# Ledger of designs, part 8: VH-VL binders against q54z64

Target 1, 212 residues: q54z64
Amino acid sequence: QFISIQKYDFSGNCKNSSDSASSFEASSESAAICMQNDLLSGIVTNEGVCLIFNEVPTTFIISTKGDYIVRSIYDINDNNCQGGIIENKAIEIDECFVECADDYHGSTYLFSTETSLNYPSNTFMEISYNGECDGQWKTSFNYLQYYIVNKCNVAHEIETHTFSVGCNSTSSWVSEYAGEVCTVEPTVTTSYPIVDNCGDLDNSNFIDYCNI
Short names: E, the ipSAE of ESMFold2; O, the ipSAE of OpenDDE; V2, 0.75 times the mean of E and O plus 0.25 times the DockQ between their complexes.

## First folded at step 7 (VH-VL; framework fv_libivirumab)

Design b1 (at its last look DockQ between E and O 0.03; V2 from the best seeds 0.00; counts 0 for: pae O 11.7 > 2, placed apart)
Fold by OpenDDE, look of step 7:
Structure b1 (fold): chain C 212 residues (1-212), chain A 124 residues (1-124), chain B 112 residues (1-112)
Amino acid sequence: as target 1 above (212 residues)
Amino acid sequence: QVQLVESGGGVVRPGRSLRLSCAASGFTFSSYGINWVRQAPGKGLEWVAIISYDGSNKYYRDSVKGRFTISRDDSKNTLYLQMNSLRTEDTAVYYCAKDRFYLEWFPRYGMDVWGLGTTVTVSS
Amino acid sequence: DIVMTQSPLSLSVTPGEPASISCRSSQSLLHSNGYNYLDWYLQKPGHSPQLLIYLGSNRASGVPDRFSGSGSGTEYTLKISRVEAEDVGVYYCMQALQTPYTFGQGTKLEIK
C-alpha cells in the first residue's frame, strides 16, 4: 500500500482561520473539492520512507485502522530521519486540508492511500529506488516526487512569487516569476541535470525522469 | 547586477558590540536565505550564520551562539549581524552570501553571490 | 559537524597543465533527493570567494568549461584541465547538506 500526497492550487481563505503556518488543519472539504483545483505536484511513497516534505525530513505511516496518516517530522538537519521525532501529525485520509502561509496564501493538500502506483503524465519526476539499476524502479521504488510541467505555481510561503517547472531528456528547470501569476517574463531560470545515480544494491538509487 | 554590500566593520575592544549590515540589490531579497561567512587574517573560510528567506529559521556556528544575532529587514533589502561580547578570535573579514535557490521542492545549493566583505578587528 | 578535508593544501602548476584537488567529507553528502550537496569556491587574491561548482558537478554561470567537478558520497574532485594564470587563488570545498556548513582547509593554487 502506498501513500499519495497531492498538492493542489490554493483556492481557500486563510484569513482569521485556524489553518495557520504549516498546521495541516483539515478544511473539512471533500477530496472532490480539492480535485476541482489544478494539480501542481505530488508524492507517492512507501510507509516509513524518509523523504523531504516541505523542506523537512519526514516519514509517513498509515494508522492501524487505516483512517489516518501519521507524519513524523524530524530535525531539518536529520536528512536520514535517524534522530528523534520532533513532531507527529495525524492527517485524515481522503480529505482536503490547507496549509496557510499568510491570510491570503497557502497550499491545498490531499492525502490518500493507494494499492497501485499511480502518477500523472506530463510531469517531471524524482525517484528514489533500491536494488539493481536496470531502469525498473517501479518494482523497487522508495518514493517518487512529481511536478506537473508548465503549470504556474504560487510559492505559498512567498506572497509575490510564482514558478513553473519544465524538463526534457537532459535537464529540468525552474522558472521564477516576480508576479503573482506566471504572465511576465521569468526573472531567473535555474537548470538542473537529469540525475541517474546508481549506488550499491543495499543503497538507494536516484533517478530523474521527464514524463512527457 | 546582483550585489551584496557589507558595512559596519571596524576596530573594537573585546567585550564590545558591533552591528554589521549587508545591503542587497538586483534580486528579490525576500525570496532567499542569506549567510554570513567570515575569514580570519591568513586563514580559511568559516561559515557563521544563516537566516531563512522569511526569517523564521536561524542557524549559527557554535562559537557564536548566544553572542551573535542574524536578522533581516526585507523592506530595506538589508541583512544584519549583531555581534555582542566580541572576542579576539572574531577578528575577520565578514562576507554576506546569498543562497542560490529558495524553492522547497528543489535542492538548495551554493552561495552564488558574495559581498566584498567588511573587516572586523577585535583587539585590546 | 561534518568535517571536510582537502588535499593537497598547496599546488604549483605549470600553465597549460592539468590540476586536481580532492575533497573528503566525514559523512555522505548525498541527499535523499539524489544530489550531492558539495560546492567548490575560488577565492582569487584580494577578492571575495566565488562559486565554481555546485551540487558536486555543475558549473556556475560564467565558469569556464576547463573546470569540472566529480564525485559522490564522501569523495569529491575538482579538476582543471588546463590551468591558466587567472586560476590562481585558494580553492575551497563546502558541504551544504546540513548546518553548520563547513569548508575544507583550502587549497592554494600557484603558477610555476
Scores: ipSAE 0.020, ipTM 0.618, lowest interface PAE 6.2, mean pLDDT 86
Fold by ESMFold2, look of step 7:
Structure b1 (fold): chain C 212 residues (1-212), chain A 124 residues (1-124), chain B 112 residues (1-112)
Amino acid sequence: as target 1 above (212 residues)
Amino acid sequence: QVQLVESGGGVVRPGRSLRLSCAASGFTFSSYGINWVRQAPGKGLEWVAIISYDGSNKYYRDSVKGRFTISRDDSKNTLYLQMNSLRTEDTAVYYCAKDRFYLEWFPRYGMDVWGLGTTVTVSS
Amino acid sequence: DIVMTQSPLSLSVTPGEPASISCRSSQSLLHSNGYNYLDWYLQKPGHSPQLLIYLGSNRASGVPDRFSGSGSGTEYTLKISRVEAEDVGVYYCMQALQTPYTFGQGTKLEIK
């Protein structure tokens, strides 16, 4: 079983003047509410894989418990998720989760499970996989992470800056914009070569993939 | 132009304090983790501290933990290093250096843009 | 703390010839997520450091193709296929697997 976390564009109102939804900090709604907005990015992972985000200070494992997906958070220096759980966060499967930064800014996520590997087209992806380093990642992958290419994202949820991700067969890039929409005038674009990288001790590999 | 500019260095006696600043321009400061790295005269590079893109997490090398505080003010596009109880061993050029753009799902990369450095001298 | 050891600490190379610098860590830099958290930096005389290689083998933007990184686990190598005059400086490996992040001692590259 695979766990999918999808981040959607936020266009809702976090202002809670009379709202009886679960809370200002977080709430759950039907999946249809997330899916009325653009999909921006996500992760597909096997259960129990030890993950770490760029700049996120915690490592975590994602698992299931009944109708919930549980994110178990570990210390940032716990690079194999063996040092004891600091915190568990549970999210209902197939519910739209809203995390508010302030009254008008936030993120929306859809947590789901799938019996087969699925991922969107038109993405820049990075995939972790095991075994022989031959590019045959689909049957031995641990997790994959992606951004939809050429979609406008809010940079940091309480800022008015935006960014987009692009790629081709040789490079990926991030374009930053000084405004609430991704105009034709980025402030800066930073480019990186697409790479295929092999482990040598335990056949643990990763690959960048521009899935256009 | 993407730029980091350090300031606030100087000559001080042991036990005193200094605050370093790192002014950022040409990129969305709030989307980047930022590091302090130092280099003593004639010596190699030494990592000092990092602050996450949103300021929620701060990490330090052991020799400065409890004496130095890293912080950021995103409204001013400025990183700070408050250095208390300075020792002669803290004498160095101090650089600020940014990580790659924060992408929620992707791992941290190396420090791709560095400032020119500011010199701190701690001597009697 | 993860100790990073570079070899050699200095080398002199005739322009156009290859150079190789090794870096050994006191413990594996391979995270269970599959990444090798090893970066390479060059500090040219009188300049700030610049990133050459990240995550073991990935060339940073604008770095010439003659630079390459390889290795995994505890052993890493930076190669320059043909040394040029502008490659003079001190090369550092750095682990970014766990805090405190640590640099090797540096390798000074000189032109013969």
Scores: ipSAE 0.553, ipTM 0.807, lowest interface PAE 2.2, mean pLDDT 83
ESMFold2 (binder alone), look of step 7: mean pLDDT 91; pTM 0.942
ESMFold2, look of step 8: ipSAE 0.047; ipTM 0.622
ESMFold2 (binder alone), look of step 8: mean pLDDT 91; pTM 0.945
OpenDDE, look of step 8: ipSAE 0.000; ipTM 0.550

